# VH-VL binders against Thioredoxin-like protein AAED1, chloroplastic: the designs that were tried, part 22

Target 1, 196 residues: Thioredoxin-like protein AAED1, chloroplastic, of Arabidopsis thaliana (Mouse-ear cress) (q9zuu2)
Amino acid sequence: AITGASSGAGIGKGTADSLDTVKVLDLRGNEIPISDLWKDRKAVVAFARHFGCVLCRKRAAYLAEKKDVMDASGVALVLIGPGSIDQANTFVEQTKFKGEVYADPNHASYEALEFVSGVSVTFTPKAAMKILESYMEGYRQDWKLSFMKDTVERGGWQQGGILVAGPGKDNISYIRKDKEAGDDPPVEEILKACCA
Short names: E, the ipSAE of ESMFold2; O, the ipSAE of OpenDDE; V2, 0.75 times the mean of E and O plus 0.25 times the DockQ between their complexes.

## First folded at step 12 (VH-VL; framework fv_utomilumab)

Design n1 (from c3 with heavy chain L100Y Y112S; at its last look DockQ between E and O 0.21; V2 from the best seeds 0.00; counts 0 for: pae E 12.6 > 2, placed apart)
Fold by OpenDDE, look of step 12:
Structure n1 (fold): chain C 196 residues (1-196), chain A 123 residues (1-123), chain B 108 residues (1-108)
Amino acid sequence: as target 1 above (196 residues)
Amino acid sequence: EVQLVQSGAEVKKPGESLRISCKGSGYSFTRYWISWVRQMPGKGLEWMGKIYPGDSYTNYSPSFQGQVTISADKSISTAYLQWSSLKASDTAMYYCARDYWFGELSDYYFDSWGQGTLVTVSS
Amino acid sequence: SYELTQPPSVSVSPGQTASITCSGDNIGDQYAHWYQQKPGQSPVLVIYQDKNRPSGIPERFSGSNSGNTATLTISGTQAMDEADYYCATYTGFGSLAVFGGGTKLTVL
């Protein structure tokens, strides 16, 4: 199912409840309740399709470009990917992403947030164009990383989204679920949600 | 055991239509891509295109785009390759192969192959 | 169009090591796969993702991939290894599979 962007207190509570038991891993392998990421601070949380994905890397980059704005607002930039801790570390090494990075190898957060998954939402004309644009802009996919067992076993068709939450576990003010690969929201929309 | 069984050899004339088939068994047919590969006599392998039977998404090689149609009937675990109008140059062995697909824009490798269908087009 | 270049033929004596190259622009950034085809038979996957062997493929088959060249290596080549070998990769952002021109391996 294709879900659009939603915002509001009611949506936030339901979403928060669904994430109550969800744990993610930091780069050191520590389990962290996902809600702790925005418990005491506001956070922009980007959910990647997988750590090797060129589209995800581009998204990470355009978010990182606004990190100063986020920092000025006391907002943390967070990226969560569905791969292993090693994949997450590789991602950081390759991209030099300045935000916080966490791994969700069990896709618990993705399931809880009901991000879409499927071949038909991954391979679209628009997605193809976005990929091409990404490459033209100098971004690259790590094919080796993309083919890691954990990612492969799940098909690699997982989509991501953007969450803005906190401070407070239940304070989810923005959720945007990608309809298809490369379905990036305007960065201004995210900034409005987090930093306005 | 994964098996791809293709339809029998075809002898056709130029201008005739043709559809050949590839039946998969021993696996979930809807979850694996099927590729078609052409091999002209004494020549190498040429990837023609692929289909995802689950939703019939198709992708063609530019060289074969508009030249052939790839389809599938998932109810009978069968993929098809068809021509509306055969040419003598279509004479070749045609293989179907199961793609092992990993992730977005991932590499495919063909871990299972059909036995091939020989298509001969002559006046 | 993206092309993979293979030598048309390679000859080895039994017991020697055969090396078949596959050249393509930055192929090392992708995975290369190798197929064996014997006369009158369907292709058989012998190496996938640069270096992995499918079940049933002898250990004498190995692969590497870096820079612009993928290589299939057959150590201790046997008569039964005589066949055509094709490298392959996906390009076009995963939408296009490309085969090399094939290499005929002759075991003298």
Scores: ipSAE 0.024, ipTM 0.632, lowest interface PAE 3.7, mean pLDDT 90
Fold by ESMFold2, look of step 12:
Structure n1 (fold): chain C 196 residues (1-196), chain A 123 residues (1-123), chain B 108 residues (1-108)
Amino acid sequence: as target 1 above (196 residues)
Amino acid sequence: EVQLVQSGAEVKKPGESLRISCKGSGYSFTRYWISWVRQMPGKGLEWMGKIYPGDSYTNYSPSFQGQVTISADKSISTAYLQWSSLKASDTAMYYCARDYWFGELSDYYFDSWGQGTLVTVSS
Amino acid sequence: SYELTQPPSVSVSPGQTASITCSGDNIGDQYAHWYQQKPGQSPVLVIYQDKNRPSGIPERFSGSNSGNTATLTISGTQAMDEADYYCATYTGFGSLAVFGGGTKLTVL
C-alpha cells in the first residue's frame, strides 16, 4: 500500500531514480548502493538528523521495539545517519540498536530525497518539549561525539525522515519527510506501510 | 574544493552605500553558515555576524547590529555584506568565512576563508 | 559581553617552545579554536576544538583548554611560524562568535 504523511500519489520510479547513484557506508567502511538495502527484501529505513541527536535516538529505540514484528513480516530495520563511520559505530555501541546502521557522510541520500534543512525548523517549541520528554524517559544527547578530519561534517540543521521500500530497487511504497526536529509519525503508520 | 571568492577592493566616500559579495563553490552552499569578519588596519579580527543561506536566518554581533545588513542569494551561491551609509571608521579588510559545524548542540569553527575585500572610506 | 584576552606578543628563539594563552571566563566549558594569519594573507585554521589539527598542520602545533585558559603550544618553533595567532570560541549555543585580540609571535 502507498500511504504516508508526505508521500501522496507520487511515490514511484521518480523517487527511485533520484537514489540511483546514492551510496552509503556500512560500519566497516564498504560502499553500498542505497537501493541494495531493499532490493531483495522490504525495509523500514529511518534517516536520523545526526548520530548524537536525542530525538533520533528515541525514534530508533521505539522502532527497535517493533523489530520482532518486522522480522516476522520479513522486513529489515535500517538506520542511516549523516556522519562518519566512527560516529555510526559510537551510536551502535551507546544505544545497542538492533537494526542495521549505515553512514552517509556526504548527505547524498538526504539531498536526493530532498529532506528539510534549516535553523528555523530545528529550534521549535515542539522540539524543545519532545527533548524534555526524551530526557524524562532516560535518553541523552551525546555532547562529545567527535568527527575525524576525512569525514564531511554538516551543521545541526538537517532533518530526516522515514522510507519504506522493497523488495525491488524501484519499489518505494512510503516516504515521510520530517517537517521539523522530532516530527515523529505514529508507529502504527509505519507498521501499516511495512507489515500490514 | 571549497572556495569563497569575494568582490574586489572598494574606495568610497562617507555617506555612500556599498554591498560586497562572497561567492561560495565546491560545497552545498545552503547547508553551511557564512560569517563576515572585519579587520581594521593594524588591528585584530572582529566577528560581525553570520547567515544560514538555506533559510536566510541571521545572527549579528551586538557591536554590529543595526550597522550592516547580511544577506544571501542562494540561487547564485552568494552572501552579501551591505552598508546603507559608510563612515570613515568602516575602512577595513572584510573577510567571509564558512562556519563548519557537526551538530546543533556543538561548536563551530571557520574552516575556509575568502581572500578579503579591502574597503577604504575617505573624503 | 564575553571577552577573550591574549598577550599582544610572544617572542621565542628558533627551536624553543612557544606558548600563547587565551583567557576567558570558563573557556574550558567551551571549545577553543586557533587561527594563524601571516602578513597580507587570510587567516587559516591551525587548531580546532581545543586540541585537533587540520590536515597539513605540523605536529609541533598543539592545544589545550581548561578552566579559564586555552593555550596554543608550538614546540620546536621555526621561522615560518612567525605570524599573528587568534583564539576564538562560540557562545550562545553557537549563535555568537568571539575572537581574542591576537598575539604576534616573533621568532628571533
Scores: ipSAE 0.000, ipTM 0.499, lowest interface PAE 12.6, mean pLDDT 83
ESMFold2 (binder alone), look of step 12: mean pLDDT 94; pTM 0.959

Design n2 (from c3 with heavy chain F102G G103F Y112S; at its last look DockQ between E and O 0.10; V2 from the best seeds 0.00; counts 0 for: pae E 10.9 > 2, placed apart)
Fold by OpenDDE, look of step 12:
Structure n2 (fold): chain C 196 residues (1-196), chain A 123 residues (1-123), chain B 108 residues (1-108)
Amino acid sequence: as target 1 above (196 residues)
Amino acid sequence: EVQLVQSGAEVKKPGESLRISCKGSGYSFTRYWISWVRQMPGKGLEWMGKIYPGDSYTNYSPSFQGQVTISADKSISTAYLQWSSLKASDTAMYYCARDLWGFELSDYYFDSWGQGTLVTVSS
Amino acid sequence: SYELTQPPSVSVSPGQTASITCSGDNIGDQYAHWYQQKPGQSPVLVIYQDKNRPSGIPERFSGSNSGNTATLTISGTQAMDEADYYCATYTGFGSLAVFGGGTKLTVL
């Protein structure tokens, strides 16, 4: 699986092209072209494994901690998850995530971005440790969300990543694909990409 | 029809090695987890561990970690549970079960069970 | 380690409602599953995801799960329902299954 961080003008165009037809759903069920999320503004876009994932929730939290910095820079914080609109709403209700949240129930963005998926990239010793740490820090897995049909039908092994893009549909300045569950980049790396 | 057929009863001595089998049929063997469950005589069910035959990823209960080895041969749709050195305390019924948390399926529960393999370890 | 606690035994008269509880820390945040095991037989799934019945399971079987307790309810209990019942949940940071200690249901 191709994983890692990429930055630069050349990476942006190819990635942007892949996302050209991709739609996501807002919390009200409106279809939004994903590229519109950063068309007129810069955005940090976090792609969750699923809305119940404890690691995703921790990621959302550490990004949200930097929202003031992002706001000061005119950068939007966005989270996209592969579940349903209901799952997305539940996520917001449970986590009180202050960024924008969108659902991608068809995994169109995940496929377009070629995020990795698999059992071996979900259950790793490192991932297990990260999960444990998350729990120790007070984060919790929502197992019911995790076991919803739409999530499980995809195996439940979908990985996510981080994208920094905009302003401009083709202006993708940063993309990091998670190699495994809990593969979070340093927040400083994201801030450098979005807000430096 | 989904079926899990386990190998026959075993009578062993302490210190002997043993491998028992669970053969799946009627479904895509590589897309479903197989769990092993121990039931000691007159006792409850104990989850031992699981394997994903597709890539042979294994997970063990902490209580059974290092005590047994779970493996699979996907070419013959068979999962295995093995001991390197049996103890008298290993005397139990052992079940394999299919977990629905697999490809194209939706939950982590056991919808199909093998008939069980009785393992008796005595000096 | 995560533990599920069941009463060791429950008795009910035919036609009455049997209730078997399964207690675990915040089990309501997880899905509970229930298995029936008759003597000399393999376990059989009777409830999955707190309240769903597999095909072939009578409607008299139902389940609920909230807070720290999952409950299997058998309405109009019949003699054939006499068995051991085990609750189970998925835990261990997404990697472990845990069974309760089992409940022997006796139909008097």
Scores: ipSAE 0.021, ipTM 0.632, lowest interface PAE 4.3, mean pLDDT 89
Fold by ESMFold2, look of step 12:
Structure n2 (fold): chain C 196 residues (1-196), chain A 123 residues (1-123), chain B 108 residues (1-108)
Amino acid sequence: as target 1 above (196 residues)
Amino acid sequence: EVQLVQSGAEVKKPGESLRISCKGSGYSFTRYWISWVRQMPGKGLEWMGKIYPGDSYTNYSPSFQGQVTISADKSISTAYLQWSSLKASDTAMYYCARDLWGFELSDYYFDSWGQGTLVTVSS
Amino acid sequence: SYELTQPPSVSVSPGQTASITCSGDNIGDQYAHWYQQKPGQSPVLVIYQDKNRPSGIPERFSGSNSGNTATLTISGTQAMDEADYYCATYTGFGSLAVFGGGTKLTVL
């Protein structure tokens, strides 16, 4: 992470520059510059591995449990996932996620933020244990989204992260790059960054 | 523009070591698999194995496991195919090819190919 | 080891339809891909994921895949289509790639 639990206009400028030309899609298919998501308000932005991932669905749920705290602080909750708009809409329908959801089908934001990718960090004993824990808690992998031949025919090597940014396009105050699948920070770390 | 540029032709004797290279440009090298494919003179294509340069994870064809080493140096966007001791039967054309990057474990295809490296092994 | 079988050769007259088969156990459960190789050249992708054409591949190239057989079809075959054609698939849940033996297409 560059910083945590702080904000400042100059701290994230190098990272913000890497995002300068990156666009994501809203649920209707409109292109949105990614920095517009925190231009006029602070946002907590979670980057999922993919929309069918059980570990990402669990992370989305634990962040959403704190949405009232974020709302009271004027902070938006945003999730970005690689994939199509149809996959993003399916995620929203299945999870009832209360934050904003955007799609990045070309992985442009992931490449710009240099999130970790790798086969060895996807298949770990820790990730396996967290998948089992998630299943016992009632979360499920959406295998249709995971193995769809026409739309999600890519390997699952991409990891995600969490970013806290705004107000202001250059104001990135916290970034955490997941080291492996299921590498969740304590939610209190995120709350200190966004809402302290 | 995606390009895979391979090292030049090699003439070797049995028992010598060899490493040939495949340099990728015009794309994010660490985000895509590189496969190696052998074509013996007058014969068909034969998949040898692949590497994910992001973490050097490798898969080998059972026919080639233990006979070659596939590696990569991501700092210079280059993949390698290496023999510790060449045999006359290693005489062939060797191609590198890029698999599309993705997060599913199935259905890759080779969308870009190197120009080939001819390896001749004779005594 | 998973095997893909192709006929060694196919001959057609110009303007006729060429069909090149690729036989493999349950290949219809996998995606099949097709590569064209002309003498002295690297292979070129002509069909991917059973039936899709990359940009620049003529519409006369088409593909299908069901059961134990994938098929590359070239309608209105031209002399420039004379080449070796290879089918390919992945098995072992995408960990292992396999090529067919190749088919030499001759246009007389």
Scores: ipSAE 0.006, ipTM 0.500, lowest interface PAE 10.9, mean pLDDT 82
ESMFold2 (binder alone), look of step 12: mean pLDDT 92; pTM 0.946

Design n3 (from c3 with heavy chain S28K; at its last look DockQ between E and O 0.22; V2 from the best seeds 0.00; counts 0 for: pae E 11.2 > 2, placed apart)
Fold by OpenDDE, look of step 12:
Structure n3 (fold): chain C 196 residues (1-196), chain A 123 residues (1-123), chain B 108 residues (1-108)
Amino acid sequence: as target 1 above (196 residues)
Amino acid sequence: EVQLVQSGAEVKKPGESLRISCKGSGYKFTRYWISWVRQMPGKGLEWMGKIYPGDSYTNYSPSFQGQVTISADKSISTAYLQWSSLKASDTAMYYCARDLWFGELSDYYFDYWGQGTLVTVSS
Amino acid sequence: SYELTQPPSVSVSPGQTASITCSGDNIGDQYAHWYQQKPGQSPVLVIYQDKNRPSGIPERFSGSNSGNTATLTISGTQAMDEADYYCATYTGFGSLAVFGGGTKLTVL
């Protein structure tokens, strides 16, 4: 699996083109072109494995810790998950995530961005350790969310990533695809991309 | 119809190697996990580990890590549990079970079970 | 290690309601599954995902799960329901399955 961080206008255009027809759902069920999320503003977009994932929740938390910095820079914090609107709402209720949350039940954005998927990239020794650490830190996985249809239909092995984009639909300045579950970049790297 | 058929009872001596089998049929063998469960005489169920036949990814219970090897031959829809050196304490009934992940309201539970393989290890 | 605790035995008279508990830390946040095992037989799934019955399982079987306790309830218990019952859940991001110690249900 090709994993890594890329930045630059050229990569951004190709990625933007791939996302041109992709729609996501807001918490109310409104269909929104994904590119609209950063059309008129800069956004940090975190793609979750699924809304019940403990690692995703930890990621959401460490990003949220920097929301003030993002806000100061006029940067929106956005989380997209591959589950249903209900799952997204449950996620918000459980985590009190202060950023914007959207659902992509069809995994259209995940496919467009070519995020990796597989058992071998989900259950790694490193991932296991990170899971344990997450639990030790007080994070919890919602297993019921994890095993809902929208997640299970994809095998539950979908990985996510982080995108920094906007203003402008084609202005993608940063993309990092997770190599495996829990493959979080340093938050400083994200801040550099969005807020430097 | 989904079926898991296990190999027959085994009588072995300590120190001997053993491989028992579980053959799946009636479903896509490569898309469902197969778990092995031990049940010692008069005791409860113990999850040993599981394998995803599609890529032969395995997970073991910490209690069984390094004690047994789980493998699969997807060409013949068969999962295996093997010991390199049996102990008397390995005497037990061993079940294979299909572990559900796919489908509506899926979860990690065992919806189909093999008939079990009795392994007796004695001097 | 994550552990599920069941009472070793439960006794019930025919026609009465049997309740078998399964205790685990925050098990209510997970799905609990229940298996029935009769002597000399393989386990049979009787409840999955806390409360769902597989096809062929009588309606008298029900389940609940909240807090630290999952419960298997058998209403109108029959002689044929005498068996060992095991609760189970997955932990560790799906990498570890855990069984309870089992409960022997006796129908008096």
Scores: ipSAE 0.020, ipTM 0.636, lowest interface PAE 4.7, mean pLDDT 90
Fold by ESMFold2, look of step 12:
Structure n3 (fold): chain C 196 residues (1-196), chain A 123 residues (1-123), chain B 108 residues (1-108)
Amino acid sequence: as target 1 above (196 residues)
Amino acid sequence: EVQLVQSGAEVKKPGESLRISCKGSGYKFTRYWISWVRQMPGKGLEWMGKIYPGDSYTNYSPSFQGQVTISADKSISTAYLQWSSLKASDTAMYYCARDLWFGELSDYYFDYWGQGTLVTVSS
Amino acid sequence: SYELTQPPSVSVSPGQTASITCSGDNIGDQYAHWYQQKPGQSPVLVIYQDKNRPSGIPERFSGSNSGNTATLTISGTQAMDEADYYCATYTGFGSLAVFGGGTKLTVL
């Protein structure tokens, strides 16, 4: 599905309710209710396609460039990816991402948020050009991490999105569902939602 | 539990059309690629192309582009390989395989194979 | 077009170690997979992602991949290991699968 970006207007209690039973894993394997990630602070939560994805690594990097602005506003930067805690730890080691990282091996958050899935929206001319652009900027796909059986079995055609939520478990103020692979919003849109 | 069952052997004449099938069971059919692989008599394996049944996206080997049609009917968990006009050189064993090809720049492997469909094209 | 080259045949005695090579330009930058095919049967995956064995494949099968060469190694080779072996990888941004020409393993 195609969705427009919105701040508060496209989000209701139904979205918060859909997340009610969703848990993610921290890097040590502890189960964390996903809403705990923003119950006591506002958070920008990026949902990656998978931990080996070059386009997701580029998105993580440009969000991290604004970490100081987020910190000054009391806003946490969080990345959630599908797959195992081993895959999440490998991502952190390879990228040195400065935000928090969590794993969602069951894709439960992606299903609850109804993020787009499909081959046709993953392999587009725009995605191909974004991949080449990312390689020119020095980002690289982790081919071995991307090939893990768990990554493929959990739906490698899954798209992600960006959520701004909190403080408060029910307080979701912004959600953007990617229309296709590499569908990055301008970072200023995210900063307006979290940190204006 | 995961199973790929192919349609039976075919004996055809040059110029005839043919569609062979591969039915998947024991897994979420729409979430895995199905590849088709040709093996001519006494020869090695040749990858022909693949389909993602979830949205019917197809990708063909350059050697087979325009020579065959790959399709799927997700309502019955079945993939198809089809010729509009067979040639004697199409005589071969044809396998379907579940392809764990992952998305963008990733490539992967074939974990489950069908039993094969022998196609014989002779006058 | 990307090509994978295998020796046409390898012969070993029972109990010996067999090594089957797969040569490809920079194949170490990609995953290599290995399939076994016995006469009249479908191929069976024996090694995936360079070195991993799927469930049910004996520990005597192992693999490696670096530089321009991937290698399938069968230690303690048994008569039932006699088969054709194919290496494979994806190329073309993961859109094109490629098989090697195959290696006939004979156990005498």
Scores: ipSAE 0.006, ipTM 0.511, lowest interface PAE 11.2, mean pLDDT 82
ESMFold2 (binder alone), look of step 12: mean pLDDT 92; pTM 0.947

Design n4 (from c3 with heavy chain Y52W; at its last look DockQ between E and O 0.07; V2 from the best seeds 0.00; counts 0 for: pae E 14.5 > 2, SAP .533 > .496, placed apart)
Fold by ESMFold2, look of step 12:
Structure n4 (fold): chain C 196 residues (1-196), chain A 123 residues (1-123), chain B 108 residues (1-108)
Amino acid sequence: as target 1 above (196 residues)
Amino acid sequence: EVQLVQSGAEVKKPGESLRISCKGSGYSFTRYWISWVRQMPGKGLEWMGKIWPGDSYTNYSPSFQGQVTISADKSISTAYLQWSSLKASDTAMYYCARDLWFGELSDYYFDYWGQGTLVTVSS
Amino acid sequence: SYELTQPPSVSVSPGQTASITCSGDNIGDQYAHWYQQKPGQSPVLVIYQDKNRPSGIPERFSGSNSGNTATLTISGTQAMDEADYYCATYTGFGSLAVFGGGTKLTVL
């Protein structure tokens, strides 16, 4: 059973079927079917815009601060980014993210989940204010990762989202597609979806 | 104000052990790398390695791997540099420095430095 | 192993422009940082990420980095700028830091 609220596109049978063919890479380069990330356990899966994004790094950090709650509920914390394995490893080294990290260099998961993309939703006044707030809290954009040819060519204008799924490959219970860069849900909403 | 305060000067003989310290204050000690840098008398700066105090993950310069031990005690916000057996060639000034992440893939830089610890090893 | 090469010394007259180079293979693909060390003192960061000045560093300090060379430039050099200057970068995707050999700037 798939549940989600959507004004345009949400969790549907076609989306779940499209995920059947989607693979991501672990940090060592092994291909993992994306649904394996939640087949045997529930997972909170954050989809970053890219591995250099300060707003995504802040989201990853505050989700990681709730990892003890997730662990107590048997819920895994997972981050997927649209870059290379090298960019994913750099993200882990720079952020010390405590969850699992996977790379999707071909953006297959983003396309299957129909996440928003575009320059006009990436560079908004709200995103600018969120970036300033993140800098005041000590988070920093990795500008080299953000503007590397691979990052730009692979979807530098790509938005992400948050998925709660599992146990079971077809059990997607929550999906939130970011409307623009920095469109964070309250962490309590995510905890209610995964851990209540 | 971010500060790194190092232990005092040491005079030792070859073969003796030594541990020097670097105490961080004014910031979240476990969320920043601490690097150690050697400066031999009249010579330049040499990066030795770094530690993430939150989990004690360490990276060493190849030139110093196996020669020194870098460690930390996060409960007292202190990083350490340790030799099990000093050599005369270890005579140098030793600095700790905070690594601030920002920007590019190789974009770590040392924004705050300790005052240095002079280690003199002579027979 | 990755190496950064600096001239051992540079001399300038007060008020003139000093230029200190840091040569490294493809250093323009990485950020270069610059540290000033006066006699008997700890190093102080003067330029980070090729061209940015920390708070308190005078505008006469500037930097650039392209190709195989990063450059620290001090315009209107003053006697207080006399020091050793070190370039640095991280390589190995942030796992290894490297310093240049240092340049003694003399203001006569």
Scores: ipSAE 0.005, ipTM 0.448, lowest interface PAE 14.5, mean pLDDT 81
Fold by OpenDDE, look of step 12:
Structure n4 (fold): chain C 196 residues (1-196), chain A 123 residues (1-123), chain B 108 residues (1-108)
Amino acid sequence: as target 1 above (196 residues)
Amino acid sequence: EVQLVQSGAEVKKPGESLRISCKGSGYSFTRYWISWVRQMPGKGLEWMGKIWPGDSYTNYSPSFQGQVTISADKSISTAYLQWSSLKASDTAMYYCARDLWFGELSDYYFDYWGQGTLVTVSS
Amino acid sequence: SYELTQPPSVSVSPGQTASITCSGDNIGDQYAHWYQQKPGQSPVLVIYQDKNRPSGIPERFSGSNSGNTATLTISGTQAMDEADYYCATYTGFGSLAVFGGGTKLTVL
């Protein structure tokens, strides 16, 4: 089932519980409980489809544009991708993303958050248009990065979402699951959730 | 063993309809793209379009959009290429090929090919 | 439309190295694939993703891709390597496959 944005204390606890055992990797390969990312601070967490994805890069960019607002509010900007540490590092090198980047090569967080996956949610007319727009705006996909074995083996059809959480492991105030590729929420919606 | 077996050669007249087939075996038919490729006599390879047999999602090359229809019957692991009205210029060898796909903006390469179907359209 | 340009023909003596180029705008940012086609036969994948060789393809086949040019290299070319070679890539935001015009390799 494709779910939209959810907010509220009740949703937060259930989601938090599902993430209790989930670990992600920092750029140096250290395992970090995902909930630690917002344990002591509020965080906007963007989940990428994969590190080479043009749509993900666009999302990262429009979030990064608001990093000053986030910083002013004490909110961390975090990006999690389902690839390897190397892919994550490559992503940072290519995009110069100023937020924190973590790798989830096992898709543990994606599974826990029940992000949708599939061909039908990746290849949509809307997604195609979004891709085109992204390219017109100057964003590019790293094809070679996108087609690395680990990403390929997972299908490359994974969708992401946006999470706003913290401070506190169980304090999840916003979750939006992408219905399809390129299903970006208005940035104002995220700012309202994190920084209002 | 992965195999793509295409239907036999066709001889048709202009204006006639035609459907040729490509049957896959030895793999999960619904989990791989099937592409159609045209090769006119003495010419190069031309990608026509592809189909995802699992849900019959299809896209076409702009050059072939509206000119042909690609379809599939997953129950019998078969993809089809069809014309509603053939032209003499449709005379060519037609190949189906299995695509290996990767990622959102998929990279495709064709690891298995059918034997080809020769279509001859003449008055 | 995105186009891949190949030389129409390349000639090489047995034992020499043959190089077939495939030019396209920023093709180096994408994966190039190579197919061999002998007369009366279906194409055969010989290189995928710039440099990978499928099982059963001789080691003398190699590939590279950078900038605007992908290259298929056949070292120690043999008579049996005489064929048409096509490069291919996907473009159009991942929805379109594009073939080069093909190169006829003649082994003299």
Scores: ipSAE 0.026, ipTM 0.626, lowest interface PAE 3.9, mean pLDDT 90
ESMFold2 (binder alone), look of step 12: mean pLDDT 92; pTM 0.947

